# VHH binders against Proteasome assembly chaperone 1 (psmG1), part 8

Target 1, 272 residues: Proteasome assembly chaperone 1 (psmG1), of Dictyostelium discoideum (Social amoeba) (q54wb6)
Amino acid sequence: MFGFEIQPVRSRNWEIEEEEDQEVVSVEIPKPSISFVNDNYKLEFNNNNDTPFNIIVSTNGSPSIFVKGCFESNQFDEIADISYSDIKPLKTTNTNTVLNNKCTVYRHKIEKSMIFITVQYDLPSERCFGFTELVLNTFKNVSQVLVLDKILNTHYLSQNYTHPIPPFTRAIFNSLFKNDYSLTPLESSNIIENLSASFLTICQVKYIPACSILNLYESHLNIESVQSFTPIVKSIYPQLFNNSSLKQEDITSQFKLMINALNKRNDKGMYM

## First folded at step 1 (VHH)

Design d09 (framework vhh_7nfr_2)
Fold by ESMFold2-Fast, scan of step 1:
Structure d09 (fold): chain B 272 residues (1-272), chain A 122 residues (1-122)
Amino acid sequence: as target 1 above (272 residues)
Amino acid sequence: QVQLQESGGGLVQPGGSLRLSCAASGFTFSSYGMSWVRQAPGEGREWVSSISYSGSSTYYADSVKGRFTIARDNVKNTLYLLMDSLKSDDTAVYYCARPFRYGSSWSLFDYWGQGTQVTVSS
């Protein structure tokens, strides 16, 4: 495969993504829509110009299991849904909420400036900028964005022959984000895609500090992948963990339930 | 050595049209996506539009969608923004920017032009 040789500036993965986009240039890209669960939330967020929001976006898999396992049952108010006309929600039980094929927006019950967006559908590359724009237009006063995402280990590129055994984390952030948290930067040979790319790019343009935390994982989801987010999120937003009534044992049990549900689906995906 | 130079701005009446150009040098222009960003007086920067390296994929802010068209000429190393149906709210300095390349050092590859002033006023 031919391409520009300087990987820190341009990667083959970026060129493949752009070539794929070319195949759909004649097709209108579906637009996202946001639906608030009630008119009170719609009015509140439209009129809260003085409240700076911290937004945490979690992609499907380990990022969303981390967010849902730590906070969903006790600490979240569901405020909105972000949907596409061509993406169908799935019927789920409480134990299988990570399989709902939905994007749900939550506000923390106590830390009301904290907004969580769990993206449970696979969002195509061409839709990520429109999705990001909708989020930042909806929550107009944003102080910081944190994206929780993942990279398959086989796609990870390192200049060093030795790297930690997966799972482990890397961070990539715009020039506005201050790394006061001893985060290990993603090596320059790597390219980020999709929601991490769109949020970092648009936030930089809008003068919003943004950071993506990337979990490096192997093909099967394990508890260590989910737990890799815990010390980092505690370091950045310690206030999120000060008000929890859940014990660590209960959180770990929720992680295991959600991992088992997702792995069971993956094992039988062709039949579902 | 990397340089981005905007031109084509000016004073125009509401409903008018302008074509902005950005001449790129010092890098392989045809290998990079490109973006337009604007900054109105007293406001922060606003992303306007982006185009892929080949020109096959284009992206627009909702505020300009249907009115602005981004285009490129890889032979001339030039990026364009065609602005139709201009509104007073479009008054800003418009910057040509090379989009952020991802990785731990991607910010070091961000390059901005000096900007070109667009004023929409009667």
Scores: ipSAE 0.000, ipTM 0.291, lowest interface PAE 10.9, mean pLDDT 77

Design d10 (framework vhh_7nfr_2)
Fold by ESMFold2-Fast, scan of step 1:
Structure d10 (fold): chain B 272 residues (1-272), chain A 120 residues (1-120)
Amino acid sequence: as target 1 above (272 residues)
Amino acid sequence: QVQLQESGGGLVQPGGSLRLSCAASGFTFSNYAMSWVRQAPGEGREWVSSISRSGGYTYYADSVKGRFTIARDNVKNTLYLLMDSLKSDDTAVYYCAKGIWTYSSGFDYWGQGTQVTVSS
């Protein structure tokens, strides 16, 4: 009962007008839910575990192609999915797994402390904090979060108006994350929202080290965007690659298949 | 250097209201997302609310949704937290924090806090 205690000032009035035009006042933001593939996993992750988890979150596009191409075919146990009532899965087969419009949670078969979350739906900015809260409430003992994400190059601001030709990578991390990997920090004039922002913010408050790797890209997916994650993830988690039975040629072939499937889907009906 | 100064805390009865302010200096306030974080005696820090640099996006912890409103005045370089329907479990030191969405340093820039006590 004090809404008008906020003094009406120029910037506040402008922002209220803009927000009123863009938002629906009477609609609740949908909440995510997690479903474990079996009751054994549900019980396991409800117990306090002294061994902390490392979580890798990959967003839609090149980040999820990277994770699925490197690991999904023989190194992952599927443990759960995260869903919203208003986001419908797409019909898919093994050849088009990247078109599923799902969020799947995997555990690495050998490195049991490694949790992967592949977010293959477009998650609106207003849902990202609720999504992050669900993840961190589900996996209660977390040592580090790594987010693999992307940003349109047209939305990127460089300090000196100079930057490499896309694709290229920038990192943003909280004060708890040690940059021992020679990551190039995102220039301070840039704003990020979405899952990278929500994980970095909530992890900082919870004293969890967190880092987001942002791949700057153009509208068309290419293999260079996917491959840009390889040296970075190898530097941060070399153990994920030490015991891999997959040859580089097989991984590259998976990347190409997944890129082609996404590009064909995105371009469907564009042929005249 | 970055400085954040919180004010507006105090003693209030359950069901009462308070307005917290955070005066920012030493940086371009309008370029940064801002947050409120609280810490109850003997407890860890709890994120309360965040606001984007323009004010177009606001985020709230479930424990405060519908009762608290975060706002900012980019002309006055001031962040606000409007607290309604206060409960005893809202008793905490409230900290203004520079957000991480527009830089790589996280919440390194914290104010000294302002005490909110809800009691009869």
Scores: ipSAE 0.013, ipTM 0.431, lowest interface PAE 7.0, mean pLDDT 77

Design d11 (framework vhh_7nfr_2)
Fold by ESMFold2-Fast, scan of step 1:
Parts: sequence; C-alpha cells; structure tokens
Structure d11 (fold): chain B 272 residues (1-272), chain A 123 residues (1-123)
Amino acid sequence: as target 1 above (272 residues)
Amino acid sequence: QVQLQESGGGLVQPGGSLRLSCAASGFTFSSYYMSWVRQAPGEGREWVSSISSSGGTTYYADSVKGRFTIARDNVKNTLYLLMDSLKSDDTAVYYCARVTYKGWLSTPYFDYWGQGTQVTVSS
C-alpha cells in the first residue's frame, strides 16, 4: 500500500513563541449588546427579588438544534437578542430554518426561572469573556449555568488509548457544581476554550455552579449528536420535559428538518 | 506569513491511486491539527480527513474511510493524503487547511487554506 511514518511530537506544548514586534496591529475587541423585545421584559429582569435563574447556553450546531427542536415553537417567549455590530443575520425562507446567525434569549413559558440563550453565530475566542460578562451582568441572580457545547472528535484526547465511537458526551464543571447525574468527566489532558471556558471561569469567580456538556462528533451533523443531549438535560432539569405539549415524534421530525437544513448549507462531511 | 501549498493532483482512472502533499510554512506545523477538504464541481466543500498535531490520531469522512490515509511529517512540515481505490465521485479540488484549537462553533474553523490541487477520476 503506502509507506509513510507519522512523525511523533509531544502530546502537549507548554512553550509559547513570541511574535515579531510591529507585525501585528492591535484592534479593540467588539463588545456585545443586548436588546429586549419590549420594555416590560427590560424592567422585569432588573428586579432580583424573585427565584434565581437557571441559564442554559447552547452554542451553534447540535446544541442549538437540540434546544430549538425540543423547546421552541410554543414553549418559549423570546425576550432579547444579543448582537455584535459586525455579525449580520442570515436570510432564509425555510419554515424550519436553523440558520439565522443570531443569538436569541428565551424564557420558558411555564418554568419561568429557566433562561435559554441560543448562540447561533460563530463567536471568536477573544469575544467569549465579554459575552459571558454581559449575560451574567444582565441576569444577576443566577442559581446555575449549563453550557451545551461541542468538540470535534479530532481534538479529543483519550486517557487509555481507547477511543469511543462518536457521538458521545463529556462534562466539565467548576468546583461548585455537584455531579449528581453520573456525568462522564472530560479527560484532564483536554483543553476547554470559548464559551465553555468563559462561563466556567467567570461563574467560579462569581460563586455560581456551572457545567459544560460537550458533544463529541466526527464529520457531519447527525440525529445521534443532537439526541446525545436528551438524557443529560432530562437528568439535570427533568421539569423541562414534564410540561411539553409536543409529541416525541414531532420533536424527532423537527431535529431531522433542522439537521437537513444545516447539512445542505454546509458541505456534507463537514464539522457542524 | 502562513502558507499552505498543495501538489500531487492529476488525472487518474477509476481504481487508481494518487498521493497529495501539502507543504506548510510560516508557522509551527507540529502544533496544529491539519485537514484535507475537497470541493467537487457544482458542490460545496466537504471535509475529508484530519490528523492530530502529533500524528497519533486520524479521522476520516465515511465516504473515504478505508480508501484514504492521512499522514504528516513534522520534520519536513508536510501533510499527505494517500488516495487508493479512487472513484469518479472523488473528483474535486483538494485543499490543505490548518485547523485552529479555538472557535469550534457551528462550521469547522479553518483559518488558513492552500490554493488547492485538482483531482480528476475518469475513464
């Protein structure tokens, strides 16, 4: 067949190389802004005398499809948008579109302490801490944060040279979060970045329990990747599934439609 | 200046083999996951394969698994794609892409791309 030797390198790099002076121009990091859909919501979320909020943040791809497919429709009130001046919404005419390039904040209609933030744009790493600060400054009385995120299987490091077949999930959480849910912890050799890292770090400083659930996936978005969140979210927030007006077959159909729309937009076999 | 330069494409008959190479310069090649991505005529881009920074882990799209092999030489700063049992459906421009360890939201974040090399599989 073919005879190539793969060059071995260190499993982790601890050395940082400095870039040449004056080859890089520093630019201000764009700041997010939040816009409430009406003044009643703006006033309501400035009062912190009631039950603390539980916040679920879903990143783009399978996490947002999971949230929208399970809970959108008639279970969410849209309360706000989080936007950047340089990130423009996507146009679409599809009835079941998942492609909007927006970040929308929802409140569950029945479980009013539940806030959902679907981040459907690609947020650069340098903006994640500013985004997280805006969220936690806006929703000041927070009981817990759950981040639904994803990581490419190609970036995953297994401890025992045994690699599970994707899709599967791993959890990472701060010292305040109690794992009463038999979540499989992310192996210690792995690095957390982006919104998972910013929420875990800032929540630790603010004494808020936080957990990130990482869906590990291979090449393209499939139904199993989306459904990987179901048992975990049911375990942590069973009340979210007791108040559903949607049949399971309708939820599954919605997942399939959203997956097909996203796969059609992205090249088949691409990471989602 | 980051540069990725592909080579090794060409015309080959079905069942044939080709070896693609990607010469990388301007960055620490051994620190990055690398990928091959292809674009067939009239279609969007499709991820083909990725290799870890150490070369110890490789991943393949279902359409090429068992036929293609990704490899790297960190001393020579070169990425390879060894293509066996080529089919007409493999006809595409093949791109070498650098994978970032950050910004993995929605679509793959490839921060640098090569110019591409054309692979044509036809009788």
Scores: ipSAE 0.000, ipTM 0.114, lowest interface PAE 15.9, mean pLDDT 76

Design d12 (framework vhh_7nfr_2)
Fold by ESMFold2-Fast, scan of step 1:
Structure d12 (fold): chain B 272 residues (1-272), chain A 122 residues (1-122)
Amino acid sequence: as target 1 above (272 residues)
Amino acid sequence: QVQLQESGGGLVQPGGSLRLSCAASGFTFDDYAMSWVRQAPGEGREWVSSISWNSGSIYYADSVKGRFTIARDNVKNTLYLLMDSLKSDDTAVYYCAKARYSFLQRYGMDVWGQGTQVTVSS
């Protein structure tokens, strides 16, 4: 091949050489910061943990509604906040947590190895790498990462021209993740972006199994989109549902309230 | 708008060679690290190789070291994967990926191409 640059592989350590190469930056990308709610949590998570963490990351919209509707308050301890100086939280008078423009880190009260990160701001694509790096540097021993995400139906490409009716789910995972859950793989022609892409790629390099569950949806939020995560998360982490204090009817009611709040605000152009 | 178009896949016999190309447009190609990722039928995606913006840093998965060469042509906005000594285990759809950030960032691969099929069989 004429006119291309080839250089020998210098190191067997990917991460060390990446750090050495980042000496020149001409554009500054805002960096995230993590703030623990107390010093006890800060000390706990700075130490090497013999028990591996399972991390569930949920993006804005149906993924965050699913996580908060199932587990918030009754099952979660809030342990930290991940923030950017240029992303301001929204103040809500009724404490509606799905409209707060925040990223909150929770630990499950019973299953203490389970960490949940709800990303309720729209994170620009150029910041997803730094966000993912912060998460994986904060939680030292990680057994698996599950990303709950979404993809607009008009961006989805099916291989056999038979298109399922939205909402439905697809899975994309790195070579380390074992699909023992009968997850339907995302068709190979599709492009993944943002937090799903950054977690899958960085986890692969760090030898951490990772899977992204993509909810395929039309532009309007509905209960079926939120509920599409339930059987999948139950299959992967059945222990999360054994100790739930909420009945399924109550969980469904929470989903409806959160969806109605978002749709009503969007329809009326309201800010709180 | 960022676009990546892979080509060069095909059917080849074990021990054969293929050269994959990825034509990039919609961004300043020479500001970004580039990668190849592959997916075999029924398997998850596997990272294959990465190259920094200036070719100063090049990395390979252990399964392909010594057999594959990643290269880039910043004048043509094209990424290459030169594959020698192909094995049946190399059968997969190969994807071109762009680093999320400019310069020397490699891990944040958030834009992937449509893929090109490589089949190694006798």
Scores: ipSAE 0.000, ipTM 0.299, lowest interface PAE 15.8, mean pLDDT 77

Design d13 (framework vhh_7nfr_2)
Fold by ESMFold2-Fast, scan of step 1:
Structure d13 (fold): chain B 272 residues (1-272), chain A 120 residues (1-120)
Amino acid sequence: as target 1 above (272 residues)
Amino acid sequence: QVQLQESGGGLVQPGGSLRLSCAASGFTFSSYAMSWVRQAPGEGREWVSSISTSGGSTYYADSVKGRFTIARDNVKNTLYLLMDSLKSDDTAVYYCARGSFYIRGPYDYWGQGTQVTVSS
C-alpha cells in the first residue's frame, strides 16, 4: 500500500486469460474541483500574476491541527474549497467540529504570498496526482511548496541500530530545495506515498522547490506530535510567527481542544 | 448540565451602543476560553470575538476591531460583549460559545442566542 508509486500498475501480458480471477476494474478516477469563496478571488487567481506564492499543504491529523491552531483564528482569509463529488463534508450546521472532512484554502492576511491548504479528508492514493495538478494549475508562479504530513512509527525504517522515540520529524525534499534549516533527512530505506509523493514528484518536473516534513507518531494523537512542527516551520518561514497576535499559551490550548475534539469523535464511532 | 444564556439584545439606532451578557452554569467557567459568534439573516455564522481563560488575552474579527470589547467576570461566571458604534451590518443573532478562537470550532456548547437589530 505504501511506496513512492501512488499505486501499482498491472502490466498486460500473455497470462491475461489465466488471471481473469484477479480483480480487473477500469474506473474513472474522480476529479477534484476548486470553488472560490467569491468572484473577486476567482478573477484574481485566474489572471497571470507575477507574485510568487509559497504553498503550505497540511494533511489530516497533526499537520492540520498544527496549521489551524497556530494561524486560523485571526491570520487567515478563506479563499477556496477543494472538493470531490463523492467525499461528503461533516454536517455544516455543527460548528463544534474542528475537523470537518473538507479541504480549505487560506491566504495569510499579512503575508499575502503565503497560501495554506488544509486537507482534512483521507485522499485515496490514486487521486493525489490529480489533486496536486489542480493546486499547481490554480496557483501559478509558485516559489516553494512545503508539505506537512505524517507516518505511523511502525512503518518507519531506521538505518541505525537504535530506533528514535516518537514523536519526531524527518524531511524529504526534491533536488531544488536547499536544506538551510538543519532538517534531518528521511532515511533512504523509507518510501513516501500519497500527497507528499505527488507534490515532490510534480514540483520536481515543474522546477519548483518542494519539501515534505513527516511527523513520525504512535497510534494515538498527542500534543507532542502537533508541536513537532513548530521549530521546523519557524525555521523555514519565521515571518509567519513575527506577525502573530496569539500567545503561545493560547496556541497550546487550541491544540489540546482540537486533539480532544478528534478523540471524542473517535469515541462516538465517527472516523476523522 | 452545561448552560449558556445570552441577554441584552434589542433594537438600536446606527451609531448606538449595546451590552450583551452571557450567564454560564454547569461547568468551571474560569477554565474555558469563551467566544461570541453571530449569524446575520440569510448568512452563515461569523466569529466575532474570543477571550482567554484569565481575560488577559482578547481577540477580535477585523469587522468589529476598535468598536467591540469582550470581557469576562470569573467570579460571576459571566461573559460580556460591549458593542459601540453599531452599524446596520452588525444586525444578527449573537451566540455565546464555549471554546476557542474559530468560527468552525472547537466550540462544544452554545447559548440560544440574543437578537441585535441596528435600524432606524
Scores: ipSAE 0.000, ipTM 0.296, lowest interface PAE 13.1, mean pLDDT 79

Design e02 (framework vhh_7sr4_2)
Fold by ESMFold2-Fast, scan of step 1:
Structure e02 (fold): chain B 272 residues (1-272), chain A 117 residues (1-117)
Amino acid sequence: as target 1 above (272 residues)
Amino acid sequence: EVKLVESGGGLVQPGGSLRLSCAASGFTFSSYAMGWYRQTPGKQRDLVADIYSGGSTKYGDSVKGRFTISRDNTKNTVYLQMNSLKPEDTAVYYCAARLWSGYYEYWGQGTQVTVSS
């Protein structure tokens, strides 16, 4: 296409001045590393074991708030961190412990086959394949993967001209996952990205059942977005809720506090 | 400045009772989960009891049925009623406050409980 409008040719990188005679080199994609809390866990997970693992991966935002607010900290053993050399953990304040820019791996203390991976950093799309391979190479004998994720409503394409008012959920799953849970499938012509895409693709190749639950949202985190995961996770893994001492009102209060902290942090990023 | 002040510790005979109190200031008490933790020399701190803002409670397996945690939001105070005390309950008891799961944001200085004949 042509006209009087032309895209500027850009010879400089960044928005700062740099040496023009430097040789341009390809940037290598950073690889993730897993660090176990102790050598006993490292030894345990390096050996083949007979326990089939169920893995729940929660991405940043409403998925991670759901996991952290729904389950008490003493229900989990922290077993590992997944890190990148160029992603720096945030110094947590006493009012923002939910926003740490870290990826932590937990094992449920009672349901020891349940592994939770909370990804609280924004992972670039080109890194998602390597992240997923690291996870599936670390935890052998995986029975199922459930990814809790989100999608912006403006990127969503409905099957017809009517669609629900956000927030609502859609599910996308590989051919090995059996939908016994009345999950509403993501409509055709939608695309998935990032961790949902990499887990569904790699799990299909490795013959592991996998499902991604996508919370559709407008622009701000709200409690309904977080609560949208509750009936779905209860349906798939009811055993996670059988021994909870928390009342629903307490869980709701935890969600509100975490949402408030994340929204205030995001708002401060817009102002100095 | 956040402050947690424990009281009510002391020496008691096996089978006896004690009530610990923790007075809080410097934060919105009603929004925080409050807990009691204990530590014996050479060991890490262990959960005794937690109480959430809505009143839900959780107990460590060793104290379940013997201890009761409660809170009074008008007095900014959390309590631990300890019944049927055993020698193995001997420890320094710490009051803790947290806003979200996974982190203990504020700790008191601790109060000694000794169960001995």
Scores: ipSAE 0.000, ipTM 0.310, lowest interface PAE 12.4, mean pLDDT 78

Design e04 (framework vhh_7sr4_2)
Fold by ESMFold2-Fast, scan of step 1:
Structure e04 (fold): chain B 272 residues (1-272), chain A 118 residues (1-118)
Amino acid sequence: as target 1 above (272 residues)
Amino acid sequence: EVKLVESGGGLVQPGGSLRLSCAASGFTFSRYAMGWYRQTPGKQRDLVADITSGGSTKYGDSVKGRFTISRDNTKNTVYLQMNSLKPEDTAVYYCATLYYGSTFYDYWGQGTQVTVSS
């Protein structure tokens, strides 16, 4: 059974009318906390590391399914969790599910400069800058950030009607990122928000190259949406696919399992 | 159990009206955004209208001025009042519940057929 008391996230697709404008109650924005799995990781990442990190941030849905399906079972060391006091993990959770309502930080077992952050809760817009600051303060020497994110197709189409049938991808990047990968830029009529916006903005200020890859999707998740990230991530970080024990059959099986779990939540629901 | 039960679809002549209803249960309805979408065979799904928990509304360009979305939190129901119906409004209409900023609809109904024909 799903719990439906969740933190609301304000989206550009919705306008909230206030009943009072002069006496609106101001609430403190909750701050994130990072908890390392052990003291060795805490010590390692509190020191200024001379080896720069590449960070891949994946948001809820197809981005997190892509990352977890490709790498989680045999390529990742879990190093930390990022949590908020008012965002609770689901009661029946498994580290490999996309319904755990958690944010987990992984390091690649072989490519130890690669940090993955899978954000599997819906993070309120007001918290995205604080989240991003925590990440960049924790991993002090960062060479590049790649955000894997998504845009709901119906909201995209309200502004432009001359694009391919979903799923497809677009890229948006700061002035420091060099597009050597033939990425298709996001059309200027679209607005980015949430984690893609906060990472691109803060990374620009901190002189860190950053790119967000946006998967345009419909309401029902399919394997094509997840697989849309494969050629792009492989182009940017081919080392993740060259020196790994990745089996395409296993990856496809994990994608299907995770897609099924998420679609059950978003479609007809199955009780746990 | 989360349920979205749609009603009010049917066959209507051009210029006619229909009122769609979506009865929701199994969640705290007043805290969720609700939307209506439509799908025609061979076309992409269109946003028809959505309404936030606070009552703010958004409409697809093709239906502005003709359709009105509303909600009744006491009855846990979302409505779509459809006026001045056109043949191009013929589609299956889906009710959905959506967490703000969510990448998926949390739940949607089974769909109700609206046919506008002469």
Scores: ipSAE 0.000, ipTM 0.134, lowest interface PAE 16.5, mean pLDDT 75

Design e05 (framework vhh_7sr4_2)
Fold by ESMFold2-Fast, scan of step 1:
Structure e05 (fold): chain B 272 residues (1-272), chain A 117 residues (1-117)
Amino acid sequence: as target 1 above (272 residues)
Amino acid sequence: EVKLVESGGGLVQPGGSLRLSCAASGFTVSSNYMGWYRQTPGKQRDLVADITSGGYTKYGDSVKGRFTISRDNTKNTVYLQMNSLKPEDTAVYYCAARWTIGYPDYWGQGTQVTVSS
């Protein structure tokens, strides 16, 4: 692991996609584009902001359900969409935003330094670097990146012979992130990929603290997987939960609704 | 249903060659990241070789120059050509599809390669 070695003592098998060891083929990788909801946001984020942003990126599945179920109702301002010309959004009926095949950028209405990016499309691994570059070029002054992601439990590699019962979480972070939150590190035998890998690698190069929280799950999406993010996000960003207008039973109901929608899609092969 | 089926393992003499195949179903090899990993007795699982959807390849230091990963998009199959085999290459070899965005990661059942005389 040359050029992008982040934490050798914590990850003996750390492997980030690396250009030096790759045979390059003549293929053009599609580039993402960002579209702001209005010109006021476009102007605001193009100006130098002295207050740094905290960015939370959530991948599809349990991470996006967690973010949308906790905060989307009345706590988010929609700022922008990140799109690719070859990825078509789905028109959804009713309140079922989890089936939209879109990437939406939100700002928290009260904690205005908090930016949320919910990636609800299937992003190929070769596009993750370009996606990450676009995000960090757009918001520029970034204090910290937190990625909420997932990994299938059956291919998880434990350093011990003991396997925890899913769902549970592991954390992987670059050398700049300070673990003041008692996060359980991902065992060093595991290899990270996709958006977690691209954000950890590029943030290390740009001197931005970054952490990925991986929900270890079984084959079916369940409420326990979604709820596994709650104590960790509360520990890192307790301010996000101080002024919640939603009762826990309402949040739980939103989680169930979104889980049912994704499971219905998965059963029909519509979410791959 | 995603299924990865490995074949081509066996017993081979030092200096010999072997080609492993991984046939995928319910999953498109050309659109996804594919890799070969091995687990030696008493050791952790190590990356041997991988190939991205764009055709980028990477090799473990111990096999670089001896092993070659390739794919056949029409057969939806990934190959690992192993040349100049050494006793230390003895391991169970696993085919893996690594794509956590939108789907779970997938593994084959493993195929035994033994380099011995």
Scores: ipSAE 0.000, ipTM 0.124, lowest interface PAE 16.4, mean pLDDT 76

Design e06 (framework vhh_7sr4_2)
Fold by ESMFold2-Fast, scan of step 1:
Structure e06 (fold): chain B 272 residues (1-272), chain A 118 residues (1-118)
Amino acid sequence: as target 1 above (272 residues)
Amino acid sequence: EVKLVESGGGLVQPGGSLRLSCAASGRTFSIYAMGWYRQTPGKQRDLVADIYSGGSTKYGDSVKGRFTISRDNTKNTVYLQMNSLKPEDTAVYYCAVKFYGSSYLDYWGQGTQVTVSS
């Protein structure tokens, strides 16, 4: 164990060194910043933690709706926000705003090694590396990363030239992740992009097991897309479902409300 | 769709240098691992160098210390600086986009011939 912390830290430093050796970039890429809710969390996470973290990253859309609707807000401690100066949160004067255009970091109140990062803004491809580096530099002892993501069916390439009817899920994982969960691997001809690609790539270099679950969908998000994550996350982290007091009917209702709110915001320019 | 275009190959004498470039088009690839592979007739493609989105690098044992891989994420381009070239470096060099840098390859360029001889 003693040597394992040195190896990931050195790999990160070598990444920074190699980046400096590259051609000077003329285009400024905005950098993320992390803001902790209080100084106690900032101090706790400022050093290498002896307890390894499991991180679940959920991207905008069905992945974040799944996390927010499936898990009660009372099961999460909000510990930090990850922000960009040019990405503005939605105005939150009312308790009825279920989507916020924010990235919030939660820790599970009971399973304290479980960190959830809900990315509810559309993060451009060129920012995903910097975002991922910030996360892994903040949570320095990471046992596993699970990314919940989505891919539009028109962007999906089937090796067999036959397409299952969306929604369905595919998994892609680095060489360190053990598929003990009967996940269906993503077909080899597909390009993975954005946060799934940045987490899989950087975790491989840092020797962290990582898996991305991709929900494939037809045109817009529906309840079935959100629910597609349930059996997979339950299989990987069954302990997360042992302490929920929400009934399945209430969870389903929350999913529908969040989907409706997202659709109204996108289709009618609500609050934008 | 995705297109990889290699350039910079050619004939060089032993001890010489070449710089290969690979331009990726069709989508932003800054978050992908990219690499250089080489192939001699009758053999499988071998890893020359990988570069990850964060700039971390891996090299094949035969080229370590002589070759340097770098990338320009704003141009979706990866480079291979080849120094102290040996006749054994003669091969077709391929650029590739990789999911996590080694076990998975999605897109290949057409290849560029490097010949090290007089």
Scores: ipSAE 0.000, ipTM 0.136, lowest interface PAE 18.0, mean pLDDT 76

